VH-VL binders against UPF0179 protein Maeo_1037. Designs and how they scored, part 7

Target 1, 145 residues: UPF0179 protein Maeo_1037, of Methanococcus aeolicus (a6uvu3)
Amino acid sequence: MDKRITLIGSKIAKTGNEFIYCGVLEECSECRFKKICHDGLIVGKRYRIVSVRSAKHPCIAYGDGVKVIEVEPSNNFTILIESKKALEGLTLSHSDIQCNNILCKYYNLCHSEGMPEKYKIMELHEKIKCPKGNSLIKATVSTIN

## First folded at step 1 (VH-VL)

Design r7 (framework fv_retifanlimab)
Fold by ESMFold2-Fast, scan of step 1:
Structure r7 (fold): chain C 145 residues (1-145), chain A 124 residues (1-124), chain B 111 residues (1-111)
Amino acid sequence: as target 1 above (145 residues)
Amino acid sequence: QVQLVQSGAEVKKPGASVKVSCKASGYTFTGYWMNWVRQAPGQGLEWIGVINPYGDSTWLDQKFKDRVTITVDKSTSTAYMELSSLRSEDTAVYYCARAYDSSLGEIYDYFDSWGQGTLVTVSS
Amino acid sequence: EIVLTQSPATLSLSPGERATLSCRASESVSSYGTSYMNWFQQKPGQPPKLLIHGASSRATGVPSRFSGSGSGTDFTLTISSLEPEDFAVYFCQQYDEWPRTFGGGTKVEIK
């Protein structure tokens, strides 16, 4: 039900496609589309494209331009978890990775805002190279109410 | 260089168990996931399961969950796959295969290195 | 589980010809801007060899005549000009969800 409007690369702007919102780039700070493109989206959360508008717009991040899309949450978060706890179907209690490197490109996935105390691992993705040496895997998790 | 060396061929009777080993060398054993895949003679590939050697966590295909146990011995960099209650349909070459690690240090779940295979024959 | 259907089952071609192999998934294997599809080559008596990962990235040491493309449910492996050593069985494999699954294979054989 909770639909948002955003912009995404025209090549991938197809109804049914999904993506993880990764946050704003520094180059976006002065972009006139920043509000429509980024506001209301949660970093690390998965979204599904429910409609695509035909017009293309210029974008510094996409050579072929971007299209306006309407998205809805997939009711999942993307986070990084310790490899030793990485088993699909497992329910975990949320415990923050001890890390203060706020400049790390993975910081928001390690310290995802609004995480519930418990969640279920739905999908495991790639392991990441952690600057602090932690063994971490990217995972899609579902909130357990 | 990465090498995965598996144990030798085995012949078993229906109802028996078999344990296949896969000894890894040439890389950090705990840095890569180890998969098990089988192939019946003249047939396609069938995924069995995977283990993370760092944490010993496993994920098994539903078809095998009640009959397969995957373990590792980190001191010898060896993975094991044990299949119980053998049936004639289990006759196959069993492979171990590691998950690939990119040049950027990120690990992806694709099989860039395979063992030579272990033929398991189940017959009465 | 995700079912992968490869077509055709057999391609009969001559050296120097172009080979186009198809792999269709029962559901999308593209998520998060990435396509989770690999291609393997297998010769008799040998284990499979990785050719392409992530739908389009060539594995180390794989000749440039091999290329992968596609997204969502439809994927293609192309060999631009067949060499004698390319006559083999080719399998696609998805890694978007557990369990990991393989296609039934396409045999590329000499005409």
Scores: ipSAE 0.000, ipTM 0.458, lowest interface PAE 21.1, mean pLDDT 78

Design r8 (framework fv_retifanlimab)
Fold by ESMFold2-Fast, scan of step 1:
Structure r8 (fold): chain C 145 residues (1-145), chain A 119 residues (1-119), chain B 111 residues (1-111)
Amino acid sequence: as target 1 above (145 residues)
Amino acid sequence: QVQLVQSGAEVKKPGASVKVSCKASGYTFTNYDMNWVRQAPGQGLEWIGVINPSTGETWLDQKFKDRVTITVDKSTSTAYMELSSLRSEDTAVYYCARGSYEDWYFDLWGQGTLVTVSS
Amino acid sequence: EIVLTQSPATLSLSPGERATLSCRASQSVSYTGESYMNWFQQKPGQPPKLLIHDASYRATGVPSRFSGSGSGTDFTLTISSLEPEDFAVYFCQQGYSTPYTFGGGTKVEIK
């Protein structure tokens, strides 16, 4: 399996971002990019964006259009967890932090899409001061567990 | 050298089928789509369809979907286009053409195969 | 399907002259600054050769006298000074949506 080319929403098409591939949507049946977008990706598998092309293309699923990206499979990703639960080597069951502030710059790290049922904490990074007062820490976690 | 080499000219009777081959060399066959385009004598170019050589998945123009089958043989880096129920209007030069990695322009073409349908 | 109309059908010129070829699409083939219009050159007995892709980018090995311009529905291929080897048929092709379509061609011939 070589690195793959696919397309993703232009707003989330950033080097280093990760996503779980969810498969072909009904809207994609009329898309000129259907083949490039979906070829060679495995439903339910996590991918990491390693490069982003500059051009934007029309897409029915993404209102702001899509960009061509190069991806590789990923078993590790970054999230925010409560400091009281943060211990390297610990296996946690996923539970979203209760927060509805969608304008927060940390929202996506607190509410990661497609989280596995269980994950292992591999490395702890910097602490984050939440606008809501929560004590959070950035962590690299493994999806293998 | 990157090239596409097609099979030789064919003469067929109405109602018959024809299968044209396109052998790729000088690049990784499965990394690029293979398109088929035809050109009737003295006329313009008409897109027939495309195949993903890695998966065998095809996308055809509605006009050809009931008569055209596109296949690949990965072991020989060869694409095939079979057109059935031939009519005199199918007389044309048939080209294979490699799609760019993004798929929307053709950067490499075969030399063409003349298919003549005559009674 | 997107219909491409090329004009003129035939352009009779002498070596050294400027050639301007037009291609009009039945709907826009541009999106957010990109235009999915390509140009090919075809000589008798040969397959088409890519000259310009995405409206204005010259393909590898194509001389600088060839240039492409335009956006939306109106596109132009310009040959600044015709060389003897430039007398050929030129086709435009849209990569905006499948089925991919080609214009009817413009024949550039010696006067």
Scores: ipSAE 0.007, ipTM 0.533, lowest interface PAE 10.8, mean pLDDT 81

Design r9 (framework fv_retifanlimab)
Fold by ESMFold2-Fast, scan of step 1:
Structure r9 (fold): chain C 145 residues (1-145), chain A 125 residues (1-125), chain B 111 residues (1-111)
Amino acid sequence: as target 1 above (145 residues)
Amino acid sequence: QVQLVQSGAEVKKPGASVKVSCKASGYTFTSYEMNWVRQAPGQGLEWIGVINPSGGSTWLDQKFKDRVTITVDKSTSTAYMELSSLRSEDTAVYYCARDVSYTDYEGFPYYFDYWGQGTLVTVSS
Amino acid sequence: EIVLTQSPATLSLSPGERATLSCRASQSVDSSGYSYMNWFQQKPGQPPKLLIHDASNRASGVPSRFSGSGSGTDFTLTISSLEPEDFAVYFCQQYSDWPYTFGGGTKVEIK
């Protein structure tokens, strides 16, 4: 169904929180929860936490451990878009920013995976300082259709 | 009805290996992790390790890592625990036990809900 | 490794009496407001049977005379009035940290 289970850091495991799934780490091969944590999730897709389980488990990626959560796909995304395209209410076709700097802390917001063919700009936020000099702004967008 | 049925008793000499099976029925085999626990005669329980049947990933207690291999055969819904380089101290009843680790259970508590009947492994010269 | 110490090793009681079993952990098994301690019953020739999970929750089908309590490092299993079928060995088990560990067991036997 639309809801899936996974594990996330205990400090951020709160109903209502959203996150972007980032994929499997090499260290996860030693984790008894690798399947629960990773199966059925799409890299770059945004999920919303709808319930949190009480038990805490050790995790190499999270120093305070992880908890099991139930998630559902979120239709609203935070992405970075070129300022010249940034108009509230505008419907845009998906177009990734030309950039290959995978070490940039904003890379996933610039190259969001799982984006629909078209999305609508709902709200504009702050401008982002781009290491490569692109003029970017944070935006909340929603899926269309 | 959930059932875990284990293979029969084994008698082995020191230095040999043993492979115990645990056949699951009555539920989706790949949706629950399987633990292995042993109990020496008249003694307490000792956790050996766990396997995720879907991916085959395992986590073992440090004392068993060099001698234990846990595997699954998804086509027959069977988990296996193989213990090598047997010593007299390995004489015990070996149990498989299903782990409640998915959101199918209200509250999602972590515990072993169903256990196999046990397999007695005797290591004797 | 979290070490679980059960006491007493043996309880000699008669049917109808109250049984109180103790389990102490070498370090806290609490996290985020929950206590990750389970209790199992084992009869001769049988595998362990879950009685109590998460310190105080009875497993499905377990009679109301069984109750669990405690937090942190000190846990108790209580049988309010012993029935003949309750004479067995009882084990506590923690799942707060790796590796999972069990107590040494308390044998409840007929006096």
Scores: ipSAE 0.007, ipTM 0.504, lowest interface PAE 9.4, mean pLDDT 80

Design z10 (framework fv_fezakinumab)
Fold by ESMFold2-Fast, scan of step 1:
Structure z10 (fold): chain C 145 residues (1-145), chain A 125 residues (1-125), chain B 111 residues (1-111)
Amino acid sequence: as target 1 above (145 residues)
Amino acid sequence: QVQLVQSGAEVKKPGASVKVSCKASGYTFTGYDMHWVRQAPGQGLEWVGWMNPNSGGTFYAQKFRGRVTMTRDTSISTAYMELSRLRSDDTAVYYCARDIPYDYTESDYYGMDVWGRGTLVTVSS
Amino acid sequence: QAVLTQPPSVSGAPGQRVTISCTGSSSNIGAGHDVHWYQQLPGTAPKLLIYGNSNRPSGVPDRFSGSKSGTSASLAITGLQAEDEADYYCQSWDSSLSGSVFGGGTQLTVL
């Protein structure tokens, strides 16, 4: 129900992963699956992968190939928050971590684009190893209050 | 098969600049960060910095800041490292190396899984 | 100067076990950052041997194992073979430097 089908790089095609749809890459313009990539997705909107098909397909833009995925619009975000603020059910005002390490694997989770002004902590996950030594934990947060 | 192919050996005079290339194949070039590491003759490994080929973002070791520039050309899946104002002690083999992929483990980061063969840069008068 | 400390050399006979240490500080290994190990055969580029403290890439035999405790890490090689003669480097991340750091390297000789 509101689930959509698209293609994404096989290395990132995991259930639970989220991404912001950026539109069709020019490199994929001749791909036989171009129609699927255009079907009902909104540029700039966040989606969550709910299932992954096993077959790999060749794609010029992805050297490791692509897989068919089912996605749904995400009202929940995976972000990193300070451990001292990490209480399930707590509503927080969004504040970026003070960090300029743009090459950190966790940078986008610390500086998530499209975050609402306020969000509710829905679920706490694992702590991460912050290269700056900050005490951070992964959390699923909701824009629905 | 994942491969990183580097440019050939260079001989430079002190004060010159050198630009080393690293051509990637067998994987999505923009999906994985690229490290640069050097090794002076008979010495150990020294990290120079890294770049994100998707964003073009870079982060350099403090020792090299102001002298090193890392760039890429996504149309040919090639990363570059340019080192300026060369000194005799910059003589080294320079390696490019791919960052360990996100999908191997969530605890791993800043490690290097695939290495180029190296480019010898000799700085002498 | 290397940020992580390794012995400059170790030696063993074929079939024996050797251990190579990698000593860090509170800003790197002691801060919980992962340790990776690389093998460099003479005249070749380094090869990833162990990642994330104890994981082996495909193709690395189980004779190689890694461990981490406190501010230090260790690489163990069992059943030594002549082909294991190489330089071994540990590597981690340092929060105070905001960068990757290497050990000074250990030359393994199989006698």
Scores: ipSAE 0.000, ipTM 0.505, lowest interface PAE 19.7, mean pLDDT 79

Design z11 (framework fv_fezakinumab)
Fold by ESMFold2-Fast, scan of step 1:
Structure z11 (fold): chain C 145 residues (1-145), chain A 119 residues (1-119), chain B 111 residues (1-111)
Amino acid sequence: as target 1 above (145 residues)
Amino acid sequence: QVQLVQSGAEVKKPGASVKVSCKASGYIFTDYYMHWVRQAPGQGLEWVGWINPKSGGTFYAQKFRGRVTMTRDTSISTAYMELSRLRSDDTAVYYCARYTVLTGYFDLWGRGTLVTVSS
Amino acid sequence: QAVLTQPPSVSGAPGQRVTISCTGSSSNIGAGYDVHWYQQLPGTAPKLLIYGNDNRPSGVPDRFSGSKSGTSASLAITGLQAEDEADYYCQSYDSSLSEYVFGGGTQLTVL
């Protein structure tokens, strides 16, 4: 597996975290790391953090600074799905849960950015308590070719 | 040899401007940020700002905004720091220093330029 | 005032150990930013002595070492020698100021 190097905000720079690569921020246009750390990354593609270097570096776009991370393309995602659709091995077409509560701590798992059109349920985890009353389960899903 | 060579000492009157140069050699000038740090007589080190020689982009410490301008000339691998509206308390040795971007420290320093501001 | 606090002076005899402290806050060392150390011999420019809290550049003797804990860092010098007589500065980054910050400096006298 090819490991690629980039920078992200220190607060989210944790091994196992995933993110959608959005390209170089305009606020970081003067950042020295720009071309070196972003070479080989595809805008709109999801990556998983494989390792995090301990040193913090200042960056105008991130108040807590940034860390150098090694990433690889993510083959699996953690999302919340409706319990009635939660069967290991099932292939689903993605649809967002109907919810506008952006302050919910589960919001990003319910409205995962960059989801593929279809995915396969690989593993079911714990049920969550939804403030809106939806019956939801945390699941690991995999992209389909 | 990898080195930073700075211009010679300057004596200025209050209200004048001074422009200090820093010529890089022995490495690719545009591959490293250049920072400026000053030291008043008998005092500690004080960060002034940085320039990215590749883009010309700059960032200055709050204390110096409005009075400092950093520029570079890539054809001669030289960085410049100009400080205007000089005050007596601007008397200091001004250093240029190469910034190792992936590691976050100053790994190479110029020998300093003494700027004396007196009436 | 310097943002990072160092003792203004320390002293020791040849062969002894001295330690120089560098005290920061939650916006710099406490926020996880690395601490670097510079040695300034009389009449010279600063020279990198320790980077990334505890790493030595090529050519720096192993009797120099760094450490970091919480909001503070320390430079330790063992087997003190006359040639170590110099000013020592710690340096980090402060997120609340968005600036690189230095300690006030510590003058080491070898007795």
Scores: ipSAE 0.000, ipTM 0.547, lowest interface PAE 13.9, mean pLDDT 81

Design z2 (framework fv_fezakinumab)
Fold by ESMFold2-Fast, scan of step 1:
Structure z2 (fold): chain C 145 residues (1-145), chain A 124 residues (1-124), chain B 111 residues (1-111)
Amino acid sequence: as target 1 above (145 residues)
Amino acid sequence: QVQLVQSGAEVKKPGASVKVSCKASGYTFTGYYMHWVRQAPGQGLEWVGWIDPESGGTFYAQKFRGRVTMTRDTSISTAYMELSRLRSDDTAVYYCARGLYDYESGTYLGMDVWGRGTLVTVSS
Amino acid sequence: QAVLTQPPSVSGAPGQRVTISCTGSSSNIGAGYDVHWYQQLPGTAPKLLIYDNSNRPSGVPDRFSGSKSGTSASLAITGLQAEDEADYYCQSYDESLSGWVFGGGTQLTVL
């Protein structure tokens, strides 16, 4: 497939990790990353790391090391959904779970960044223990239209 | 042919400053980082810093911060290194060297083209 | 003085193999940064011999090879020739110092 090249911090530069592309790193020279920015990555779009190059290279502004990674657009990601709506193959409209407990370890999965208007349930995983008593299950969902 | 031509030898007194030039030819000057590396007589190589000729951005080794200034003039494809408050232990051959940075791979490929060096002697 | 440790000298006879080590730490080679090698003949500027651990620039004979493992790297020279007599330097990046670092250099003597 069409693989793009970019840079991320060494700690998160692992095959299989996903991230949302946020544009040019502030800590690095504009000239250094101009060509990589022209590789056709879209700000706000989710990508999956498919390979990590072994070389770690310096950041001009700071000592934080970065690695070159190859990415592909990610159509799949993990979220928490209400168990009563959880059926593999079902297409759901996005609906935020009502919860203001920002200290919950599941908060980001309940309030996932970059959610599309509709998604399809691809695979169901384990139920989680919700501190507020909601019946929730982890699911791998697809953003494919 | 790719070449880096450096200015001639300098003799300076302690406390003075010296400015070494490095004129590039045979390639796109702004496409490559320019490193400065020194070597005291009979000693090893010591990295001083680099400049990005396109942006003018610089990065200096900790030891030289506050005493070194790197600049460039893109109209004549020339890089400069100025070292101030000279000490006797600054006596060295100062090299400019072209740094490879592969934007496609994001890799530094070392320093592939070197100037012949400029001997700077600091003595009272 | 030098951040990367090299033996100060190494010797070999023509036709033999010599290996020059370059020992770093967790902030440079051990952190995953690439190692480059330079050859310096007497009275000349250094010449890039190996880049990115094991790659040779055009014109460098295949008698020269590089490798990296853990916190160390090595340069191997096979089929040793009189013309190989020179100083050899390894180089990497150190994230604690936020800069490029060289080994102390190894003088190769061809007996």
Scores: ipSAE 0.000, ipTM 0.525, lowest interface PAE 16.1, mean pLDDT 80

Design z3 (framework fv_fezakinumab)
Fold by ESMFold2-Fast, scan of step 1:
Structure z3 (fold): chain C 145 residues (1-145), chain A 119 residues (1-119), chain B 111 residues (1-111)
Amino acid sequence: as target 1 above (145 residues)
Amino acid sequence: QVQLVQSGAEVKKPGASVKVSCKASGYTFTSYYMHWVRQAPGQGLEWVGWINPYSGGTFYAQKFRGRVTMTRDTSISTAYMELSRLRSDDTAVYYCARSTPYYVSLDYWGRGTLVTVSS
Amino acid sequence: QAVLTQPPSVSGAPGQRVTISCTGSSSNIGADYDVHWYQQLPGTAPKLLIYGNTNRPSGVPDRFSGSKSGTSASLAITGLQAEDEADYYCQSYDSSLEGSVFGGGTQLTVL
């Protein structure tokens, strides 16, 4: 388990959230932590946030500011899937939830970037209240080789 | 310095297609959404849609679904908007503009591409 | 046809204050989606003036301010100057339309 440190927007800087590392944001060049926090991450690789530091730092690329986070490479993903398709051990082909509400608190779980074409449901969690009325359940999934 | 450079003006006949380009520089192209917004002469701003340059994922305003296609080429940091089955009321200046994934606000805009549809 | 309602025009004298309203509904501003404001000078692309209801980008003078309450937002401009003569647009997000929406625009005339 190799923990790395990076910066991410304050609104998504929550333990358990996952993201694809897209490289350093040039607009954050004034941030004192830019070089230190982004060292050693691989562009295009998925990471999970394992801790969030409380301090919020200004960054012009994120109007709400950024936070320092610790991350680990992610081998399993947490996503939202349609309840009708949710069965532990089932292999599914990935289909994006049709929704453009980017300000929804569940958006990152509905639109998990870099999802493999096929994945296996490892564990089912709670159902969520979708503002759009979709019947969705939170699930931990893994890639299939 | 963030810049969005758009392709030149186009004149098209009704029923044709037009493809407008937007070349980004001065930032990491894949870290920001690219939006397209149009403005007919003397009219207000109208949102067309966005593309996520990282994934290629798109979302289009309902009015344009079936007629618009947004694509990108990450090797040259360029976004494209293609509008088909053109009508005279598609005559407008078409802008590209970027946003963060967490904000809908459009912080940098291209200078616009005038598309004229006339018979 | 515009989902967000703005007055078509407002006017004021140099040094005066004007306010431009942006009226939405429960599916956009009333659902706590942020409101952003743009300034469009004649012959130019729009420029981001206010984002996230109240925030000013670097380089925007403090005589421009934004506010939001209920289903509506307002842009206030104090100390009017001739160079403020422009079109102003509000923008938010609409959950029913599933997309960004703009107001119809307000032409500000500095008398």
Scores: ipSAE 0.000, ipTM 0.528, lowest interface PAE 15.9, mean pLDDT 79

Design z4 (framework fv_fezakinumab)
Fold by ESMFold2-Fast, scan of step 1:
Formats: sequence, structure tokens, C-alpha cells
Structure z4 (fold): chain C 145 residues (1-145), chain A 123 residues (1-123), chain B 111 residues (1-111)
Amino acid sequence: as target 1 above (145 residues)
Amino acid sequence: QVQLVQSGAEVKKPGASVKVSCKASGYTFTEYYMHWVRQAPGQGLEWVGWINPNTGGTFYAQKFRGRVTMTRDTSISTAYMELSRLRSDDTAVYYCARDRGYEFWSGDYFDYWGRGTLVTVSS
Amino acid sequence: QAVLTQPPSVSGAPGQRVTISCTGSSSNIGAGYEVHWYQQLPGTAPKLLIYGNSDRPSGVPDRFSGSKSGTSASLAITGLQAEDEADYYCQSYDTSLSAYVFGGGTQLTVL
């Protein structure tokens, strides 16, 4: 297994969490941590945190500091989709749910960063209660190769 | 093989400036940060700062801020450290050293060092 | 004064084992920053001896080993040889100073 080591914000540095690598932030261009934080990560690819070290390190991009994490590439991620389209094995074109309620606890699952144009439904989970009244179900989806 | 070749010894008066060079070969100059470390006669090692040869970005130890300037010339794979307003206690051997970060981030280390440039500050 | 504390000298006879300590604090070694070791032979530049607490560069014999525990690290040299006579420096990073820090150095004398 190919273990990749990087740094991520302390608040999200939890085993099992996933993120999309979006490239080097401008604040990181002069940072000596640039090689550790970003070296070997592919822009647009999703990674899963498999372990977290306890020490916090200062970082200009993260006010609460960063932690060292081990990551694995991931093509699977969790999103919310319309229940009427929710069939395991189905390939869907991504369509953002029109909602600007950034305080909603489901906001990140409805507006998942770095979604590909198409994905395959791998597993269906629980239906969620949407404050805006949308009929949504939590799903694990896979990026299509 | 990696080599860091530094400029020759300098003798300066207090208040003057000195500029030391470090010419790199045997690797891609822009892919590794370059550090400067000094050692006063009979004393230990003291970190001065680093430069990112790719961007020209720098970071200096607090003790040297306002007096040190690090630059590079990518066309000749050479890094420079200029120290101004010299004092007698700046007398030291100044080393350039290549950064090599370890995967388990808890601090960078210096894998290759230049042979050093003796800077003597005396009146 | 150096930020990391090393004994100023250590001595041994050929074939003996010597250990050099490097004591830090919660802002450096205690914060999880790795310890690296450099050997400086008389009149020469420092040479990387150990990195990442315990790893050896190519060409460094296995009689040199490093370890770390809590806020301290140590360098062990077994089968001591005359050519080991040198100054040894530990190095880490200090988050409160935002600086790379060195120990004061330990002069190893081979008797």
C-alpha cells in the first residue's frame, strides 16, 4: 500500500474524513511546508485520511494549525442525491441542489466540492430531513474511470 | 553527485556588508530549498534562514531579520546570502545546506552542505 | 545558549559504546518535531548522520543509531573507532521560535 503523508487543518484531521485536493493556495507559495502539504497530491483527486498524528503545527492557511496525516487515494465519496434517482448501480450526471443555506449541517453533502460530471451510485444509506423540503438520500458514489 | 561550492573567505570592517555565494550542481536547483547556517569560531551551529530557489521566497530567523537578504540566480544555479551592518560577533563560517524534508513532517533536515565561507569582521 | 541541550563532551576507547543525549522542550522535540544528527570532523563541514530520529543515509554504518522519547533524543555509537572523533550536533524545529534549532554540540574524544 502506497502511504502518502501530508498536512491538513487540525479541525478536519480525523480518520475517515475525505477531501478533494484543489491545488496550492497562494498563501502556501512561500511556505516551507509546501512540499509536505502538496507534493505528490493530484489536483481534483479525492483522498481519505487513514491516520492522524497528535502534534499541531502552525500554518498561515489554517488558523487552528495543521496536523500530519496519512492519506490514501479515494474514488468513493458520500453525497446527497434526490430519492427519485436513487438506485444502486445507476450512473448519474451531477446536478447541484439549488440551496444557499450554508448553515445547514448537510450543506457539504449537497454541495460536495470537486464532483465529477458523472458518478455511479455504489450504496444507498439513510434518507435525510431537508430543511428546504427536498427529498434526499445519502449515498456512497464512485468516480467513473 | 550533489555539490555545493561556496565563495572564498572575506574580511570586512564593522558596519560593512558581505555577500556569500553557493553554486549548486548534481540536482535540479529549483526543487530543493536552500538553507544558510553559521558557526562562530569554536562555537555551535546557528540557523540563519532559507530561500525557495523556485519562487525566490525567503524566511529568516528573528535574530537576522532586517540585516539578512537571501537571493538566487536560477540561470547559474547559485544562491546568495547578504548580511549587512556587520558586527564583530558576525565572525563565523557560513554554510549553505540543501533542504531534504522527511515524509513524517516534524522538521526538515540538511542532507548536503557546502564547505563553508569564513567571514571575519574586525576593525 | 543553545535551544537543545547536549553534553559538551563524551569520551570512549576503541570498541566501546557511547551515547550522546539531546534534550528539548514542549515547543520542539516534545511537539513531535523529528531530531536529526550531524557529524562534524575537525576542519570540515557538518555531514548528515541520522535523519528522522532513527534513519541512516546511504554510507552511514549501522553502528550509528538514533532514538527519540518524549522531549529527548539520543545518538548511540557502538564499536567506537578513532575516525569517529568529531563534534556531533542534534537538530530539530522549534515552533515558538519559528526556527530550526541545534544542540550546543558534543565533542567526542577517542582515547
Scores: ipSAE 0.000, ipTM 0.512, lowest interface PAE 15.3, mean pLDDT 79

